# Designs tried in a protein design chat: VHH binders against Probable nicotinate-nucleotide pyrophosphorylase [carboxylating] (nadC). Part 19

Target 1, 283 residues: Probable nicotinate-nucleotide pyrophosphorylase [carboxylating] (nadC), of Methanocaldococcus jannaschii (q57916)
Amino acid sequence: MLKDYALKILKKSLEYDVGFGDITTNSIIPEGVKAKGVIKAKEKCIVCGIDFIVAFFEEYGIKCKKLFNDGEEAYGNILEFEGDARTILMLERTALNLLMHLSGIATMTNRIVKKAKSVNKNVRVACTRKTLPLLSPLQKYAVYIGGGDTHRFRLDDCVLIKDNHIAIVGVKEAIRRAKENVSFTKKIEVEVSNLKELREALEERADIIMLDNFKPEEIEEALKIIDEFERKTNFKPIIEVSGGIKEDNILEYAKYNVDVISMGALTHSVKSVDMSLDIVRYQ
Key: E = the ipSAE of ESMFold2; O = the ipSAE of OpenDDE; V2 = 0.75 times the mean of E and O plus 0.25 times the DockQ between their complexes.

## First folded at step 10 (VHH; framework vhh_7b18_3)

Design m2 (from k3 with A33S; at its last look DockQ between E and O 0.26; V2 from the best seeds 0.00; counts 0 for: pae O 14.8 > 2)
Fold by ESMFold2, look of step 10:
Structure m2 (fold): chain B 283 residues (1-283), chain A 119 residues (1-119)
Amino acid sequence: as target 1 above (283 residues)
Amino acid sequence: QVQLVETGGGLVQPGGSLRLSCAASGFTFSKYSMGWARQVPGKGLEWVSYISSGDYTEYQDSVKGRFTISRDNAKSTVYLQMNSLKPEDTAVYYCAKYWRRSGYDLDYWGQGTQVTVSS
């Protein structure tokens, strides 16, 4: 369950943050004080991760009421809570850090997906494995909530032949060995960096061909080659473009008849949504 | 199967009011954002209003202050109160359900109800 995974990450993060004790809270707030409050989104966003925060708060005895579900556009109060004041203050930063980050990913993804689909209704916008250590499942979930595609989660999810593999054995041999040695259930993707490698990948019938760091005009030529190959053979791979793609240049790529645009920026270059946690003493 | 049924359209004088209703079925209504879109003659489909399950609302600039979206989860119904209607508001109005993945992506909409503002 992704919620259980998120809870493990949150608890480990809390252990780090608390260290030998929350010295501010413990020096100021008496035991047994009860508080209630809200988490607020201070800017419009697509909320993501709210159930993870609820599970985290409930683990420590804090009662919660969600005001939004993941995937909804939100502003203002998004979670109400009540419980022990010392506990709430201890959890605050750890909870906000994850919620703000995941909501940032979902918000940016949603904006980029809408932009790309405005000129190419069928294109998928995907993230990559350019994620923070251990956070990949959560960050990819936020991409999904924002309307994007997750791409492979792990090295074991799909064969992806990269430039370093190609440098060792070449495109054709890499594809042949993958077909021989990997389960029939796994797609074979190859990153190609030029038209020669593209033709080799087509000849070997790679399932997915990623045009890696192609300029837009080079994509046009690549698509002609792929279309010609399809007419002669009835074989057409999934076409992915990647490399240096970000929000402000995505339309230069989306205008072409490609199936997937992938970009690391969805997960590695994201601003967190600004949020706060506000409380008041309750009795 | 998702079903959205719009009612409340009709002919109204400029400056008048109408309240559109949308009865929803086939999904857990309280878990989804809802909205309204309209098809203006000679133009494409345009977004009008949005409401989340958390009472967050948004409106197209041209209807702000005149239109109010609301929902009643117990009745699985979304409403659009339209005041100070203008001839430019003449359109077929569609109730819309959003995808869970994103609050901006329309998933499904109904058959529409005609609103005509004319003197």
Scores: ipSAE 0.177, ipTM 0.641, lowest interface PAE 6.2, mean pLDDT 91
Fold by OpenDDE, look of step 10:
Structure m2 (fold): chain B 283 residues (1-283), chain A 119 residues (1-119)
Amino acid sequence: as target 1 above (283 residues)
Amino acid sequence: QVQLVETGGGLVQPGGSLRLSCAASGFTFSKYSMGWARQVPGKGLEWVSYISSGDYTEYQDSVKGRFTISRDNAKSTVYLQMNSLKPEDTAVYYCAKYWRRSGYDLDYWGQGTQVTVSS
């Protein structure tokens, strides 16, 4: 399913990019010329999206040989291909853009996950819905490939009560209404901004509590409150921390006994992996 | 359960050759990159070589031209042909499987096999 979605995205992107035709390639490269080539990662990375690219290339008659699978570390050649030179050159930039971006997400995610787990073996690092239009499923896939948690994919996946909901009905009422109106199969998460809201969320027994924009010292206090509640009631929610967390400060949060650290930066602030496509004429 | 069993280690003279084998089980071998690492007692683990699921190979600079990694998917085995061995190559050699989800770290390790290069 995801492959099909990716292929649709790539084909639509190509349609836009080509317009009425690749005038450069078509004016320079003779029709019918065959070429062989490789996509190369110019830096160490976690490969992500290679199957999408293969499907994309094959859709246009390009034969492919994968050298790596998604989730594998790679440097150098990652995909071999052969086919019509004009076609390859037409597909090149569209293919590289997606592959570079997804691999960038996977690579960054993997680094951060490893770093966090070095001090907290059980913590999960999750992305958010701060994704690019139409690319959310693919970007979240990349986070997953990098070892991260995708969080909820869509608005229909999990209840997430946010500050704007709370501003309208309050924490307790929001949770109560969610419990009444949403299927029992859905978890209820609430984003809290202070200790008062935390206590309210605990009292209403939210499944997941996100400590939003808490300072480290505030997280410590929050955890004490949560522990006390657990001792009293035997209820403990999943604890997520979020807000301004990046690679450089992840340890300040991971050192606490929290379950999840969520980071928007995994998708909205990613450096693409440097890759190139190189070809040679063979007929 | 994933299992990796290394064999082929031993004592050789400088300039000699050894062929290490790693029998893998408990996962779809052909879908994963495999690698070799080595460790000298008291020192950290050093990456030696890996081979991707598509048979792409890389080597640590110190072993380039001397070591060759290969795999047989039908036998679920990865090999390391070590030629022109040097005393500096003395170490415990470990076979490792890469993560599917996070290939940055090696997922599973074998028990290791001792390679000693000495005159």
Scores: ipSAE 0.000, ipTM 0.239, lowest interface PAE 16.5, mean pLDDT 92
ESMFold2 (binder alone), look of step 10: mean pLDDT 84; pTM 0.853
ESMFold2, look of step 13: ipSAE 0.130; ipTM 0.621
ESMFold2 (binder alone), look of step 13: mean pLDDT 84; pTM 0.849
OpenDDE, look of step 13: ipSAE 0.000; ipTM 0.218

Design m3 (from k3 with S102Y; at its last look DockQ between E and O 0.02; V2 from the best seeds 0.00; counts 0 for: pae O 16.2 > 2, grease 24.5 > 24.2, placed apart)
Fold by OpenDDE, look of step 10:
Structure m3 (fold): chain B 283 residues (1-283), chain A 119 residues (1-119)
Amino acid sequence: as target 1 above (283 residues)
Amino acid sequence: QVQLVETGGGLVQPGGSLRLSCAASGFTFSKYAMGWARQVPGKGLEWVSYISSGDYTEYQDSVKGRFTISRDNAKSTVYLQMNSLKPEDTAVYYCAKYWRRYGYDLDYWGQGTQVTVSS
């Protein structure tokens, strides 16, 4: 299903990019010329999206041989292919753009997950919905491939009460209404901005509480409150911390006994992996 | 029809030397850059060196200082002198015709010649 979605995205992207034709390739490369080639990772990376590219290439009659799978660490050649030279050159940039981007997400996520788990083996690192239009499922897949948590994919997956909801109805009322109107199969998460809201969320027994933009010292205090509540009521929510967390400061948050660290940077501030496509004519 | 025929491959010990030759036909040899690429079984093709029509040369980093590419336009032949060979140089070596300007993808390549570096 995800592969099919990726293929649709790639084909639509190609349709736009080609327009009425690749005038460069078509003017230079003779029709019917066959070529062999490779996609190469020019830096160490976690490969992600290779099956999408294979499906994309095969859709246009290009034969492929994978040298790596998604989730594997790679440097150098990652995919071999052969087929019509004009077709390959037409597909090249579209294929590389997606593969480079997804591999970048997976690579970054993997580094951060390993770093966080080095001090807290139980913590999950999650992305957010700060994704690019139409690419959210693929970007979240890349986070997953990198060892991260996808968080909710869409607005229908999980209740997430945010500051703007709270501004309208308050924390307690928001949680109560959610519990009354949403299926029991959905978790209820609430973003809290201060200790007062935290206490309110605890009293209403939200399934997940996100400490939004808490300072490290504030997180410590929050955890004390949560522990006290657990001792009193035997209820403990999943604790998520978020807000301004990046690779360089992840340890400042991971050192606390929190369940989830969420980072928008996993998807909105990603460096693509440097890759190239090289071909030769063999007949 | 473009034809490229490689010769000179073989078995050599580490530190040894080989000289590859490529006889080209079917195009105006002097107007095109020529080069060499290599491929290890199960791995992708990588170019090793090329020489432009103006005798400008480029080398892959791993072979710089050890390999020398040259051409004889009168004989329509390109050469690769390989010195100080290493086991890592073991591969099938292909002669390649480039487009007129250097830095382009390979246009044609031959059937290849096996180079094996082993003690």
Scores: ipSAE 0.000, ipTM 0.202, lowest interface PAE 16.2, mean pLDDT 92
Fold by ESMFold2, look of step 10:
Structure m3 (fold): chain B 283 residues (1-283), chain A 119 residues (1-119)
Amino acid sequence: as target 1 above (283 residues)
Amino acid sequence: QVQLVETGGGLVQPGGSLRLSCAASGFTFSKYAMGWARQVPGKGLEWVSYISSGDYTEYQDSVKGRFTISRDNAKSTVYLQMNSLKPEDTAVYYCAKYWRRYGYDLDYWGQGTQVTVSS
């Protein structure tokens, strides 16, 4: 369960952060003081990770009331809570760090998906495996919540033949070996860097062909080749474009009849949503 | 299929009250934010009110203090209690469902119900 995974990461992060003790809180705040408060989004966002934070707080005896579900646009108070003041203060930064980051990914993804779909209703915007160590399932969840496609989660999820594999065995041989050696349940994708490799990938019936670092004008020629191949063979792969694509240039690619645009920036170049935790003494 | 059915509109004198209801079906109601928008004669569509899945509410400035949005997740229904109605509130009122994944925009909207405030 993704919630259990998130809790393990949150607990491990808390152990690191606390160390031998929360010395500020323990030196200032008496035991047994109860507090109540809110987590606030200080800018409009797509909230993501709220159930993880609720589960985290509840494991430490903090009662919560969500004001939003993941995927909703939010501003202002997003979570109400109450419980032991020392505990709340101990959990604060660990909770906010994850919530702010995941909400940042969901917010950026939502903005980019809307932009791409404004010119190509059917295109998917996908993230990549350019994620933080161990955080990939959570970061890809945030992409999903923002309206994007997760792409493969792990190396075992889908075959993705890259330039280094091609350098060793060539496009055709790489695809043939993948078909022979990998379960029929796994799609085979190949990154191609030029039209020759594209034609080879088509001949071998790759399930997904990624046009890697093609200039926009080169995409038009690639699509013509793919269309011609389809007319002759009745075979058409899923068409993905990638490489150097970011928010400010995505429309140059989305205008073409491609199925997927993938971007590492959705996970590796994200700004956290600014959030705060505000409390008052309750008793 | 998602369906939103608004009821409760009608003719009301200035200062009066109406309660609009929106019966929702075809989706898990409790997981989605809901809202109301209105089509004012001679003007475009304008947002009126928002309610999150957790009962957080927002209102257009012109209706704050007079209108109250609420929801009943058990009945899959959203309401708009409209008090102290003014002629300027005359419009077709639409119930709306927000995207869960996208969170920003209306996903579906109903057929609308006419509210007319006049003497």
Scores: ipSAE 0.011, ipTM 0.466, lowest interface PAE 9.5, mean pLDDT 91
ESMFold2 (binder alone), look of step 10: mean pLDDT 85; pTM 0.859

Design m4 (from k3 with L106F; at its last look DockQ between E and O 0.00; V2 from the best seeds 0.00; counts 0 for: pae E 20.9 > 2, off the site)
Fold by ESMFold2, look of step 10:
Structure m4 (fold): chain B 283 residues (1-283), chain A 119 residues (1-119)
Amino acid sequence: as target 1 above (283 residues)
Amino acid sequence: QVQLVETGGGLVQPGGSLRLSCAASGFTFSKYAMGWARQVPGKGLEWVSYISSGDYTEYQDSVKGRFTISRDNAKSTVYLQMNSLKPEDTAVYYCAKYWRRSGYDFDYWGQGTQVTVSS
């Protein structure tokens, strides 16, 4: 369950953040003081991670009321809470850091997916494994919440033959060995950097072919080759485009008849949504 | 068609100065990092300097403090101001355009301009 994973990450992050103690809070806030407050989105966003924060707060005895669910467009108060003041203040930054980040990913993903689909209704926009250590399941969840696709989560999720594998054994041999040695349940994807490698990947019937760092004009020629191959053989792979694609240039790629555009930027170049935790009343 | 044209080379005495210019065309200049490399006699090609599209700069250790790279995006031109020149700086200097794969790798370079530092 992803919520349990998120809670584990939050607890470990809190452990490091607290260290020997929250010296500001403990020096000035008496024990036993109760507080009530809100988490507020200070800009319009797609919220993501609310249930993770609720689970985190409840683990430490803080009662919560959600005002939005993940995937909803939101502004203003998104979570109400109440409980021990020292505890709330101890949890604050750890909770906000994750919520702001995941909401940032979901918001950016939603905007980019809408842009791509405005010129190609069938295209999928996916993230990559360019994620922070240990955070990839949560970051990929935020991409999903924003309307994107996750691509593989881990090295064991599907075969992805990359330039370094190709440098060692070549495109054809890499695909042949993968087919022989990997479970029949796993798709085989190959990154190709040029038209020669593309033709080799087609001949070996790779399930997914990624056009890696192709310029837009090169994609047009690649698609002609793939279409001709399909006409002759009745075989067509899933076509993914990747490499150097960002929000400001995605339309140059989305206009082509490709199945997937993948972007590391969805997870590695994200601006967090601005949020605050405000105490409204306390005892 | 990407085209890079270097000018400004010549013969100069040790301690002198030269300013190299590189006129660029055939691509959106402001979107790409640029740089300089040099072919030193008896040696291979070596990197000299780098400038990002946003004017972040880096230099080979042997030229730090003596060379200054700059760019004028409106004129699609990159410059290399070379001060306190030494005989070791004698080389053919090439202007380079980078792909975004690495800031120190290039995908196009010009014809070069000769710089000779000698008495």
Scores: ipSAE 0.000, ipTM 0.101, lowest interface PAE 20.9, mean pLDDT 89
Fold by OpenDDE, look of step 10:
Structure m4 (fold): chain B 283 residues (1-283), chain A 119 residues (1-119)
Amino acid sequence: as target 1 above (283 residues)
Amino acid sequence: QVQLVETGGGLVQPGGSLRLSCAASGFTFSKYAMGWARQVPGKGLEWVSYISSGDYTEYQDSVKGRFTISRDNAKSTVYLQMNSLKPEDTAVYYCAKYWRRSGYDFDYWGQGTQVTVSS
């Protein structure tokens, strides 16, 4: 399913990028010239999207041999291919752009997950919905490949009560209405911004409570409140912390006994992996 | 359930050769990278070699040119041909199912096989 989606995205991207034709390649490279080559990771990375690229290349008659699967760490050659030189050159940039981007997400995610788990073995690192248009499923896939949590994929996946909802109806009413109107199969998460809202969320027994933009000191206090509530009621929600968390400060949050750390940076502030496509004529 | 069973270890003289085998089961073997790691008692686990699902191979510097990793997907087996063995190669060698290339980043590993290089 995801492969098909990726292929559609790649083909549409190619359609746009090619326009009426690759005038450079078509003017320089004779028809029928065959080439073989490799895609190379120029830095250590977690590979992600390789099957999408293979499907993309094969769609246009390029034979592929993948050397790595998604999720594997790699440096150097990651994909071998052969076929029509003009076709390869036409596909090159579109293929690299996606592969570099997804691998960047996976690589960054993996690094951060390992860092967080070094101090908290049970913490999950999750992305958010701060994704690029049409790329959300692929970017979240990359986070997953990197060892992260995808969070909810869409608005129909999980209830997430945010500050703007709360501003309209309040925490308690929001949770109550959600419980009444949403299937029992869906979890209810609420984003709280202060201890008062936290207490309200606890009283209404939200499934997941996100501590949004809490300072470390505030997180500590929040956890005390949550622990006390658990002791009294035997109810313990999943605790997520979010807001301004990046690779450089992840440990400041991971040191607390929280369940999830969510980071928008996993998708909106990603450095692409440096990759190249190299070819040689063989026929 | 994932199982990895190493064989082929033993005692060998310096300059000798051994071939380790690892029979894997419980997962789609061809989809995963495999590797070997070794551990000397009292020391940390050290990765030795890595083979990707696409047969891309890497080796730690200390074994380059001497060790060769290979795989047979039909047999769900990974091999480590060890030539020109040295005393410093003495260790318990572990077969590992690697999600990522790393001596520490694997899903499963076997019970290990002892390799002893001594005159």
Scores: ipSAE 0.007, ipTM 0.275, lowest interface PAE 11.6, mean pLDDT 92
ESMFold2 (binder alone), look of step 10: mean pLDDT 85; pTM 0.861

Design m5 (from k3 with E58R; at its last look DockQ between E and O 0.01; V2 from the best seeds 0.00; counts 0 for: pae E 23.3 > 2, off the site)
Fold by OpenDDE, look of step 10:
Structure m5 (fold): chain B 283 residues (1-283), chain A 119 residues (1-119)
Amino acid sequence: as target 1 above (283 residues)
Amino acid sequence: QVQLVETGGGLVQPGGSLRLSCAASGFTFSKYAMGWARQVPGKGLEWVSYISSGDYTRYQDSVKGRFTISRDNAKSTVYLQMNSLKPEDTAVYYCAKYWRRSGYDLDYWGQGTQVTVSS
């Protein structure tokens, strides 16, 4: 399903990019010229999206041999292909853009996950919904491939009570209403901004509590409160920390016994992997 | 359960050859990268060779040109052909399955097979 979605995105992107035709390629490269080549990662990376590119290339009659699967670390050649030279050149930039971007997400995620788990083996690193239009499923897939957690995919996936909800009805009422109106199959997460809201969320037995923009010292205090509550009630929610967390400060949060660290940067601040497509004429 | 069983180790003279085999089970072999690592007692684990799910191969510099990694997906087996062996190649060699989403992180390894290169 995801492959089909990716293919649709790539085709639509290509349609836009080509417009009425690739005037450069079509003016220079004779019809019928065949080429073979490779996509190369110019830096060490976690490959992501290779099957999408293969499907994309094959859709236009290009034969492919992938050298890596998604999730594998790679440097150098990652995909071999052969086919019509004009077609390859037309597809090149569209294919590289997606592959570079998704691999960038996977690579960054993997680094951060490893770093976090070095001090906390049980912590999960999750992305957010801060994704690009139409690319959310693919970007979240890349996070997953990198070893991260996708968080909720959509608004219908999980209840997430945020500050604006709380501003309207309050923490307790928000949780209560969610419990009453949402299927028992859905988890209820609440984003809290202070210790008062934390206590309220605990009292209402939220499934997941996100400590939003807590300072490290505040996280420590929050965890004490949570532990005390657990001792008294035998209830412990999943604890997520979020807000301004990046690769350079992840350890400041991972050192605490929290369950999840969520980072918007995994999707909104990603450096694409440097890749190239190289071809040679063979007929 | 993932199982990796190495075979083919032994004693060989310098300049000799050995072929290591690793029989894998408990996972979809063709979807995962495989590799070989070696360890000398008292030293850390050193990667030797890597083969991707697409048969892309990498080698540690010290074994380039001498060792060849290959795989047979039908047999769920990875091989290491070791030629022109040197005393410094003496180690316990481990077959490794890489975690698909973790790049070069080892997920599982076997019990290892001893390779001794000595005159």
Scores: ipSAE 0.007, ipTM 0.280, lowest interface PAE 10.8, mean pLDDT 92
Fold by ESMFold2, look of step 10:
Structure m5 (fold): chain B 283 residues (1-283), chain A 119 residues (1-119)
Amino acid sequence: as target 1 above (283 residues)
Amino acid sequence: QVQLVETGGGLVQPGGSLRLSCAASGFTFSKYAMGWARQVPGKGLEWVSYISSGDYTRYQDSVKGRFTISRDNAKSTVYLQMNSLKPEDTAVYYCAKYWRRSGYDLDYWGQGTQVTVSS
């Protein structure tokens, strides 16, 4: 379960953050004080990670009431909570850091997906494995919540032949070896950097061909080559474009008849949603 | 900026040997495939040898067993050891940098070094 994974990450992060103790809270707040409060979004967003924060708070005895579910547009109060004041203050930054980050990914993804689909209704916008160590399942979940495609989660999820593999054995041999040695249940994708590699990948029937760092005129020519190959053979791969794609240039790529646009920016260049935790004493 | 400087050419008798060196600068040498090409008088440019970033090597059939490509990443240098030279090997030899992602795109080459095999 992803929730269990998120809880492990939150607990490990808390362990680091607390260290020898929450010296500010423990020096100021008496033991046994009870409080209640809210987490609020200070800007409009797509909420992501709320169930992870609920599980985290409940693990430490803090009672929660969700006001929004993941994927909903939100502004203002998104979670109500109550419990031990020292505990709430100890958890605050760790909880907010993850919630703000995941909501940032979901919000950016939702905006970019809507932009791309306004020009190409059938295109998928996907993230990559350009993620933070150990956080990739959560970051990819946030992409999914925002309406994006997660792409492969791990090295074992899909064959992806890259330029370094090609440098060692070549395009044709790499595809042939992958087909021979990998389960029939796994798709074979190859990154191609030029039209020669594209033709080789087509001849070897790669399932997915990524046009890596192609300029617009090169994409247009690549699509002509793929169309011609399909006419002759009745074979057409899934077509992905990637490399240097950002929010401000995605329409230059989405206008082409491609199946997937992938971009690392969905996970590596994200602004966190601004949120706060507001608390009051009630006992 | 990318710079490739070839040295080691010269006049040699048939059956002799030469070692070409190519000093590279302006890029992260260890990340790129390198190679050698040659311009035979009156003919086009032809590929000679290739070495990947991981030391996988390939050779044109006419030089297999006689030429050896190698690299020294610490010195940013690629070498071509040429043994059992023949008059048909007479050419200007160019060091080449491949585009890392494809292994096949030859983007940069030097000014070349002349190899002349003659009695």
Scores: ipSAE 0.000, ipTM 0.093, lowest interface PAE 23.3, mean pLDDT 89
ESMFold2 (binder alone), look of step 10: mean pLDDT 86; pTM 0.865

